VH-VL binders against q0atu2. Designs and how they scored, part 153

Target 1, 119 residues: q0atu2
Amino acid sequence: MLDKKARIRTSREYRNVFEKGKRLSGRFLIIYYVENALDNNRFGFITNKKIGMAVIRNRIKRQLRAIVREYQGQVKNKHDIVLVARAGIGKSSFEGMEKDYIAIMKKAGLFARNANKID
Below, E stands for the ipSAE of ESMFold2; O stands for the ipSAE of OpenDDE; V2 stands for 0.75 times the mean of E and O plus 0.25 times the DockQ between their complexes.

## First folded at step 7 (VH-VL)

Design va6 (framework fv_recibokibart; at its last look DockQ between E and O 0.91; V2 from the best seeds 0.81)
Fold by ESMFold2, look of step 7:
Structure va6 (fold): chain C 119 residues (1-119), chain A 121 residues (1-121), chain B 108 residues (1-108)
Amino acid sequence: as target 1 above (119 residues)
Amino acid sequence: QVQLVQSGAEVKKPGASVKVSCKASGYTFTDYYMHWAKQAPGQGLEWIGEINPDWGDTNYNQKFQGRVTMTRDTSISTAYMELSRLRSDDTAVYYCARAKYYLGWDAFDIWGQGTLVTVSS
Amino acid sequence: QIVLTQSPGTLSLSPGERATLSCRASQSVSSKYLHWYQQKPGQAPRLWIYDASSRATGIPDRFSGSGSGTDFTLTISRLEPEDFATYYCQQYESSPYTFGQGTKLEIK
């Protein structure tokens, strides 16, 4: 789903986002985000047992990755972004989760302006 | 109680591979990165790498890159480290250790008991 | 990579004495990412001091850590027989997360 370059891969990188980043809460998700020194974005995910049974957690993980992949091209570059699944996310639909993600990313100002301008 | 229990000692020939397991109990396996370290006889500790046990992302010390593979099975709360193309200087005790990566300190607060790997002719 | 150099390599002292163990980093390390471990022969390391100066659970107050930037110190105010072990500093500032080579604290 996401390329190695687009993933937060190390424990220290996760820690940096929580230590220095801004936090925004939605209905099903919390995001933490901070500018990085790269040319690209990196995404991290936190899901745990409080969400539900393993089948539910695996579905949530797959859905979150798919949502991030779908909108990845709209995100302003140079950010490390961690998505934290809230306990209630297990009862959400894909569409509900997607709407929550879009709303949070808009509130954070992380979506890039449309590059197409009409002269 | 929180603990990490590693697989037993192994004797290997040069060129072989070894896979060490580390079973976690008493805590939420996916809340902590799992780290691995090497300690050669009479020597200090050397960090090998880390794995996010929930998502599987890895980060290896460049010294071991190309020979080490870290994996896990979340259904049994177990992490694995595989080291290939073994040499005699890979003879060491190998440890797993956990570190929290959010909402707390990130030191290695729990260690496995260690696994002796002996590589000899 | 950040190299941690511990000194002395071996420190020979008697119970009741004060011990001072040094850890010097090749690059600056935030105190939040400098940790100390104790290891006895045949045992796994144990977290001893985290965040440069905070004692792990159950560690006696005769142990204190200090320092910042590139120079860090572990001090034992009055050595007890159980304190003779090898001590490692470790940085978590940047990958690879390196250890010092250790200071062996042994009975004179």
Scores: ipSAE 0.672, ipTM 0.879, lowest interface PAE 1.6, mean pLDDT 90
Fold by OpenDDE, look of step 8:
Structure va6 (fold): chain C 119 residues (1-119), chain A 121 residues (1-121), chain B 108 residues (1-108)
Amino acid sequence: as target 1 above (119 residues)
Amino acid sequence: QVQLVQSGAEVKKPGASVKVSCKASGYTFTDYYMHWAKQAPGQGLEWIGEINPDWGDTNYNQKFQGRVTMTRDTSISTAYMELSRLRSDDTAVYYCARAKYYLGWDAFDIWGQGTLVTVSS
Amino acid sequence: QIVLTQSPGTLSLSPGERATLSCRASQSVSSKYLHWYQQKPGQAPRLWIYDASSRATGIPDRFSGSGSGTDFTLTISRLEPEDFATYYCQQYESSPYTFGQGTKLEIK
């Protein structure tokens, strides 16, 4: 699990990201991202029933956390980023999800220039 | 019908703990933050804290920090608020209330009926 | 934290009169994050006005909200008997989310 300081925790923090952030859509994920005034990044996640049954949602949540954690050190600092799972993500593989994450984060320009795990 | 149904009244001794439940129905439980508020007899409303029912992340009012614990069981769409080390000034009606956090507007649009907690020796 | 101060504490009026309730914030609050609730004795609060000026579902048009920055107002153009209650303003601008101390609107 992500450290508490690396998570968007409050409803107001989520609201801020959705209101002021930029939106990019991938195949399986939508990301909202905005700069924060902190020294660290914070990640939030939105999953809903459109994804599938509870078992599927739990799997997706676990996989999203794993992906975010894996690439966390390569993301530019001082960003609040919310990942919204799209309906089709329930049928995706982990690799497909990871690929989509990388692609959308690259498109957003959120990876550091020296990132080496995204090629 | 969208509603929040809270557990019944509680009578506790000082130093004890109380756990109030709030069961949601008629909507997707995880789409709204669950908030809790305190209202002492004849007094106004005081915000206690909030919980993300999907991920379990919490944010507490500093006034209650260290004594309040908010949890949820998504399988039964139920939120819980536990208050420990109870004292007489904890006597109040406690409310749960939902607020949207990623769509629409942020306000407490649905409230539970309240749970009276009485702390007396 | 943001402190909301409501005035007056108690407002005594008769049906048919105009009521003006004030909510002042200790610092600026976006209109989008200022809400009003109505509460009657023995009942839970009910959302009344959201985003400073939007009426919640089922709220009569005699109710109106206005204001920006630090000063917000709830107005009832012509009081009906069912309007007598306590009204709370609330800010969602920043945590901790706070309520005003309330204005009790009572029948004269």
Scores: ipSAE 0.909, ipTM 0.955, lowest interface PAE 0.5, mean pLDDT 95
ESMFold2 (binder alone), look of step 7: mean pLDDT 93; pTM 0.948
OpenDDE, look of step 7: ipSAE 0.898; ipTM 0.951
ESMFold2, look of step 8: ipSAE 0.652; ipTM 0.884
ESMFold2 (binder alone), look of step 8: mean pLDDT 93; pTM 0.949

Design va7 (framework fv_recibokibart; at its last look DockQ between E and O 0.57; V2 from the best seeds 0.00; counts 0 for: pae E 2.4 > 2)
Fold by OpenDDE, look of step 7:
Structure va7 (fold): chain C 119 residues (1-119), chain A 121 residues (1-121), chain B 108 residues (1-108)
Amino acid sequence: as target 1 above (119 residues)
Amino acid sequence: QVQLVQSGAEVKKPGASVKVSCKASGYTFDDYYMHWAKQAPGQGLEWIGEINPDYGDTNYNQKFQGRVTMTRDTSISTAYMELSRLRSDDTAVYYCARAKYYLSWDAFDIWGQGTLVTVSS
Amino acid sequence: QIVLTQSPGTLSLSPGERATLSCRASQSVSSKYLHWYQQKPGQAPRLWIYDASSRATGIPDRFSGSGSGTDFTLTISRLEPEDFATYYCQQYESSPYTFGQGTKLEIK
């Protein structure tokens, strides 16, 4: 699981990302990202009912958190990033989700230049 | 059909703790933050805090910091608010209310019916 | 914290009259984060106006909200008997998400 410091925790923090952040869409994910005034990154996750039943949504959340955690040290600092799961993600493999995450984060330019797990 | 149903009235002694429940139905529980508010007799509304159903992350009003604990059980769509070290001025009706954090507005659109907590010696 | 001050504390009017309720913020609040609630004795509050000027579902047209910055207003064009209640403004601009102290609209 993500550490508390790495989590978007309040509803207003989520709202700030959605209102002021940039939006990029991948195959399975949409990301909203904005610079924060902290020294660390914070992540949020949205899985709505279109993804599927509670069991599916919970699975997707766990998988996305695992992916984010795996690449956390390679993301540029001082960002709030919200991952929104798209409807088709429920039928995707973990590898597919990971590939999509990497692709969209690269497109956003959020990976550090010395990142070594994204190729 | 969307509603929040709270637990019944409580009578407590000073120094005791009280735990109020708020059961959600008719909507996806984890799509909303749950908020709690206090209303003393004949007084206005006071915001206590909020909880995210995902990680259970909480944000409390500093006034209640150290005495309030908010939790949730997603399996039964229920939120809880526990207030400890009760004193007479904790006597009030306590409300739960939901707020969407993915929509364009964040208003408290659904409220529980309220739970009266009486603190008396 | 942002302090919301409502005025007047009590407003005594008759059915058919126009009511104007004020909510002043100690600092600027975006219209998206200013809301109004109605509460009657023995009942829970109900969302009435959201985003400063949008009526909640089922709220009559005689109710309107306006304002920006630090000054917001709830207006009832022609009071009906069922409109007499206490109205609270609330801000979601920053934590803690404070309420005004309320305006009690009572029948003269």
Scores: ipSAE 0.900, ipTM 0.954, lowest interface PAE 0.5, mean pLDDT 95
Fold by ESMFold2, look of step 7:
Structure va7 (fold): chain C 119 residues (1-119), chain A 121 residues (1-121), chain B 108 residues (1-108)
Amino acid sequence: as target 1 above (119 residues)
Amino acid sequence: QVQLVQSGAEVKKPGASVKVSCKASGYTFDDYYMHWAKQAPGQGLEWIGEINPDYGDTNYNQKFQGRVTMTRDTSISTAYMELSRLRSDDTAVYYCARAKYYLSWDAFDIWGQGTLVTVSS
Amino acid sequence: QIVLTQSPGTLSLSPGERATLSCRASQSVSSKYLHWYQQKPGQAPRLWIYDASSRATGIPDRFSGSGSGTDFTLTISRLEPEDFATYYCQQYESSPYTFGQGTKLEIK
């Protein structure tokens, strides 16, 4: 889904985002984000058992990765960003998750452009 | 009660592979990366790698890259480490250990009891 | 990678004496990511000191950790017979996460 370079893969990298990062909540998502020392962005995902059974969790994982991949070119570089799925996300549509992601990323100031001009 | 229980000792010939299991109990498996370390007889500890419990992303010590594969089965709260193309210097005790990675973090606060892997011709 | 060098390799002391164990890092390590483990023969390592200076649950007050940057120390103010073991420092600052080679604290 995402290039290895664009993924948060180590426990230390996750800890850094939670230790130093800012937190913003949306309807279905919470993001934690912090500036990194790289020339690129890295994304991490937390989707745990509270969301539902494995089939549901796997669907959510795929959908969130797809949304992030779709908009990654619009994200300001040099950020580590962790998306945490809230318990109610299992009842959302792909479009609902996408809308929530756009809104929360815009609120965080992480898009390089105004989200209402993306399309 | 928080525990990591590893599979039993293994005796292998050079060139074989071994798969060590580490079963977690008493805590939320998804909150902790699982780490693996090697301790050869009379030697210190060497970190092998880590696996994300939820997504399965791995990060290996380059010394072991290409020979180690870490997996997990979240349905039974179990992590696995497989080491292939075994050599005599792979004879060691292999440990699993957990580390919390979000919202807060810990050192390696819980270790498995260790699994002795003996590689002999 | 970050190399942790412990000194001395072996420390021979008697019960009642003060022990000082050194851990030096090849590059800076945040105190939050420097930890100490005790290991006795035939046993798994046990977390002893975390975040450079915080004692793990149940660890006696005679153990203290200190240091920052590249220089870290574990001190045992008055050795008890049960303290004779090997002690490892460990960094969690950057992958690969590494251990020092250990200091064996043995009875003189």
Scores: ipSAE 0.501, ipTM 0.835, lowest interface PAE 2.4, mean pLDDT 90
ESMFold2 (binder alone), look of step 7: mean pLDDT 93; pTM 0.949

Design va8 (framework fv_recibokibart; at its last look DockQ between E and O 0.77; V2 from the best seeds 0.00; counts 0 for: pae E 3.0 > 2)
Fold by OpenDDE, look of step 7:
Structure va8 (fold): chain C 119 residues (1-119), chain A 121 residues (1-121), chain B 108 residues (1-108)
Amino acid sequence: as target 1 above (119 residues)
Amino acid sequence: QVQLVQSGAEVKKPGASVKVSCKASGYTFDDYYMHWAKQAPGQGLEWIGEINPDWGDTNYNQKFQGRVTMTRDTSISTAYMELSRLRSDDTAVYYCARGKYYLSWDAFDIWGQGTLVTVSS
Amino acid sequence: QIVLTQSPGTLSLSPGERATLSCRASQSVSSRYLHWYQQKPGQAPRLWIYDASSRATGIPDRFSGSGSGTDFTLTISRLEPEDFATYYCQQYESSPYTFGQGTKLEIK
């Protein structure tokens, strides 16, 4: 699981990202991202009934957490980033989901220049 | 049809703990934060804290920090608030209320019926 | 934390009269994050006005909310017997999401 410091925890913090952040859409994910006043990144996640039943949503949550954890050290610091799962993600493979995450994060310019796991 | 139903009244001794439940129905449980509020007899409302039912992340009012624990069971759409080391001034009606966090507004639009917790020796 | 101060503490009026309730914030609050609740004795609070000026579902148009910055107002144009209750303002600008101390609207 993500470190407590790496999580968006309050509803107001989520609100701030949605209101002030930039939005980019991928195939399976939408990301909202905005600079924060911290030295670290914080991640939030939105999974709702559009994805599917509770079992599916729980699976997607675990997979998204795993992806974010794997690449969090390669993301530029000082960002709040919210991942919103799109409806089609329930039928995607883990690899497809990961590929989409990498693509959208690259498009957002959020990966550090020396990142080595995103090729 | 959207409603929050809380557990029944509690009577506790000082130093004990109390755990209040709040069962949600009529909506997707993990689409809303669950908030808790305290209202002492004849007094106003006081915000205790919030929990994200999707991930379980919590944010507490510093006044209750260290004594309050909020949890949830998504499988039964139920939120819990536990208050420990009870004292007489914890005597109050406790409410759960849902709040949006990624929609257009975020007021507390649905409230539980309240749970009276009485702390007396 | 943001402190909300409501005035007056108690407002005594008769049916048919106009009621004006004030909520002052210790610092600026966006209108999007200022809400009002009504509470009657023995009942849970009920959302009344949200986003400073939007009436919740089922709320009569005699109720109106206004204001910005640090000063917000709830107005009842013509009081009905069922309007006598306690009204609380609440801010969602920053945690903790504080309430005002309430204004008790009682019948004269």
Scores: ipSAE 0.863, ipTM 0.943, lowest interface PAE 0.6, mean pLDDT 94
Fold by ESMFold2, look of step 7:
Structure va8 (fold): chain C 119 residues (1-119), chain A 121 residues (1-121), chain B 108 residues (1-108)
Amino acid sequence: as target 1 above (119 residues)
Amino acid sequence: QVQLVQSGAEVKKPGASVKVSCKASGYTFDDYYMHWAKQAPGQGLEWIGEINPDWGDTNYNQKFQGRVTMTRDTSISTAYMELSRLRSDDTAVYYCARGKYYLSWDAFDIWGQGTLVTVSS
Amino acid sequence: QIVLTQSPGTLSLSPGERATLSCRASQSVSSRYLHWYQQKPGQAPRLWIYDASSRATGIPDRFSGSGSGTDFTLTISRLEPEDFATYYCQQYESSPYTFGQGTKLEIK
């Protein structure tokens, strides 16, 4: 879904976001985000075993990637963004996660003006 | 106890491939990148690449790009490194090592015991 | 890529002496991305010093790391027999995450 250019792929890139980035919490998600030196955005995801068994974690992974893909065109460029799934996310609906993502991305000021799907 | 246990020694002919496994235990496999390093006989360490265990994203040393493939099976907490088109200078001990990448910052704090790969004839 | 050059290549000393091992980088490396490993023959490397100066769990306080920018040092204040090994520095500033070629610390 997301191409290699739009992914945080290295351990050093993850560390940079956690060391230098700002943090915002929602109901089901935490985001860490920092400006990068590129002309594009990169997204990272953390879903650990604390959330549940592999079936549940794989469902969360698919849903988060789908949400990010749906709204990626509305995100201001030049940011590295890591989504961390909170322990309770396994009981959330897809819509609940989506609304949470929209809310925290708006709080962070990461959506471009005139983002029609977000209004 | 936290440990990484690698597959046994391999003897290969030039042109073949080898796949080394690294089974993790005693920790949450998904919290650490898995790294691979090469040590030729009597030589120093050379970093080969890394894999995100949860999403499968990889980053390879350009020297090995095109010949190395790193994969994992999260259901059995096991990482794999496959090296293709083997040459005699690929004879080395290959190590896996974990590296924390979020919430705290640790270097390669746990290493596998190493896997000797011999490429001869 | 960042090249790490360790010196000396081999250091011959006796127990009780002070050892100083150098690691020089071809480009600046933030101290939090410079690490040291110890390796004995037939064994895997072990993390020894991380973030230039922090000792890994269980590492004796006779080991200290220091340095910044391009110059880093591992110091052993009073050598014990178990300290004779090869030491590698590693940078994690940028990929590929290179190692120095090693300093072999051997008994005189």
Scores: ipSAE 0.476, ipTM 0.842, lowest interface PAE 3.0, mean pLDDT 90
ESMFold2 (binder alone), look of step 7: mean pLDDT 92; pTM 0.945

Design va9 (framework fv_recibokibart; at its last look DockQ between E and O 0.82; V2 from the best seeds 0.00; counts 0 for: pae E 4.1 > 2)
Fold by OpenDDE, look of step 7:
Structure va9 (fold): chain C 119 residues (1-119), chain A 121 residues (1-121), chain B 108 residues (1-108)
Amino acid sequence: as target 1 above (119 residues)
Amino acid sequence: QVQLVQSGAEVKKPGASVKVSCKASGYTFTDYWMHWAKQAPGQGLEWIGEINPDYGDTNYNQKFQGRVTMTRDTSISTAYMELSRLRSDDTAVYYCARAKYYLSWDAFDIWGQGTLVTVSS
Amino acid sequence: QIVLTQSPGTLSLSPGERATLSCRASQSVSSKYLHWYQQKPGQAPRLWIYDASSRATGIPDRFSGSGSGTDFTLTISRLEPEDFATYYCQQYESSPYTFGQGTKLEIK
């Protein structure tokens, strides 16, 4: 699990990302990202009911956190990033979700140049 | 039909803890942040804190930091606020209220009926 | 934190009169993050105006909100008996999401 320092923890912080951030859509994920005034990245998540029943949503939440945690050390610093789960994510595999995350983060230019866990 | 129903009045001794519940119905519980406010007798409103019902992240007013704990049970669409080390000035009506953070406004559009907490020796 | 100061503390008027309630912020607040609530004795607050100038559902046209920056106003063009209550402004610009101390609108 992401530590408190790495999480967006206020509703206003989420709002700021949505209002001032850039938006990119992948197959299963939409990301909103904006630079922050900190030395670290913060992540937020939105998994609304349209992605599936409680069991599915809980699985998706765990998987998204796992993906973010796995690659967080390779993301450029000083960003607030919100991941929004799209409706089709409930039927995706973990690998598919991970691939989508990597692709969209690359497109956003958020990975560091020396990242070694992405191809 | 959208409503927040809070638990009943509480009477506590100084130093004790109180846990107030707020049950949501008529809407998707996890789509709105849950907020809590305090209103002492004859006084104004004071914001206590907020919780993301979907992920459990909390943000507290520094005034209550260290004594307040907000939690939720998504299975029953219920939010909880626990206040510990109670003192006489904690005597107040406590309200829960929802606010959506994904829309263009963030106002508290639905409120619970309030829970009176009385702290006396 | 942002401090909201409402004035006057108490406003005594008669039905049919115009009421003007002020809310001043210690620092700039975007209009989309300034809200007003009405509260009557023994009841929970109710959302009244949101985004500084938008009436909540069911709120009569005689109520209007305006302002920007640090100065916001709630106006009641022609008071009705049911309008006498306490009104609170609230900001969602930054945490903590503070309230004003309230203006009590009472019958003269």
Scores: ipSAE 0.902, ipTM 0.952, lowest interface PAE 0.5, mean pLDDT 94
Fold by ESMFold2, look of step 7:
Structure va9 (fold): chain C 119 residues (1-119), chain A 121 residues (1-121), chain B 108 residues (1-108)
Amino acid sequence: as target 1 above (119 residues)
Amino acid sequence: QVQLVQSGAEVKKPGASVKVSCKASGYTFTDYWMHWAKQAPGQGLEWIGEINPDYGDTNYNQKFQGRVTMTRDTSISTAYMELSRLRSDDTAVYYCARAKYYLSWDAFDIWGQGTLVTVSS
Amino acid sequence: QIVLTQSPGTLSLSPGERATLSCRASQSVSSKYLHWYQQKPGQAPRLWIYDASSRATGIPDRFSGSGSGTDFTLTISRLEPEDFATYYCQQYESSPYTFGQGTKLEIK
């Protein structure tokens, strides 16, 4: 699980990312991201855009947190980042979601100097 | 029909705890933030805190930190607010309210009917 | 935290009159995050005006909201008997999401 300080905790903070952030779409995920005034990153998750049953949603939530946790040390600091699960993500594999995350984070320019080592 | 239905009135002694429930119906529970507010008799509204019902993250008004706990059970679309170490000035009506939309400018568009909590010896 | 101060505390007027309710914020609030609620005794609050100036569904056009920054106003152009209630402003700009203390609009 991500440390509480690395999570977006308030509804207003989510709203700020959606209002002022950039949006990039992948196969299974959409990210919204915006610079923050902190010295660290914060991550938020939205999984309920017509995705399915609670068991499926809970699996997706666990998998997304694990992916973000795996790569969080490679992400450039000072960003608030919200991951939105797309419809159909319930049919994806963990590896499919992971590849999608890496691709959209690279496209956003959010990985640090060693981004090529992530592949 | 979109609605929030709260648990019934409670009478508690000082030092006790109370847990108020708020059951959502007519919409997808996990798509909206749930908020709680306090209204003491003859007084205005005071925001207590919020919970993300999907991931369970909470954010509390500092005035209530250490005494309030917000939880939810997504299987029955119900949010809970527990207030501990009750004192007489906790006597109030407690409301749940949802934030309007995830991706729009939010206001509290749907409110529960309120739950009267009376703290007396 | 952002403190919202409403004035007057009580406003005594007759049906047909014009009402002006003020809400002052201690810090700037984007209009998108300033909202108004109406509450009658024994009832839950009801969303009335959102985004400073947009009427909620079913709210009569005699109600109008305006303002920006630190000063916001709710105006009722011609009071009807059903308009006598308490009105609260609320900010959603930053946590804690505070309410004003209310303006009670009562029949003279």
Scores: ipSAE 0.308, ipTM 0.802, lowest interface PAE 4.1, mean pLDDT 89
ESMFold2 (binder alone), look of step 7: mean pLDDT 92; pTM 0.942

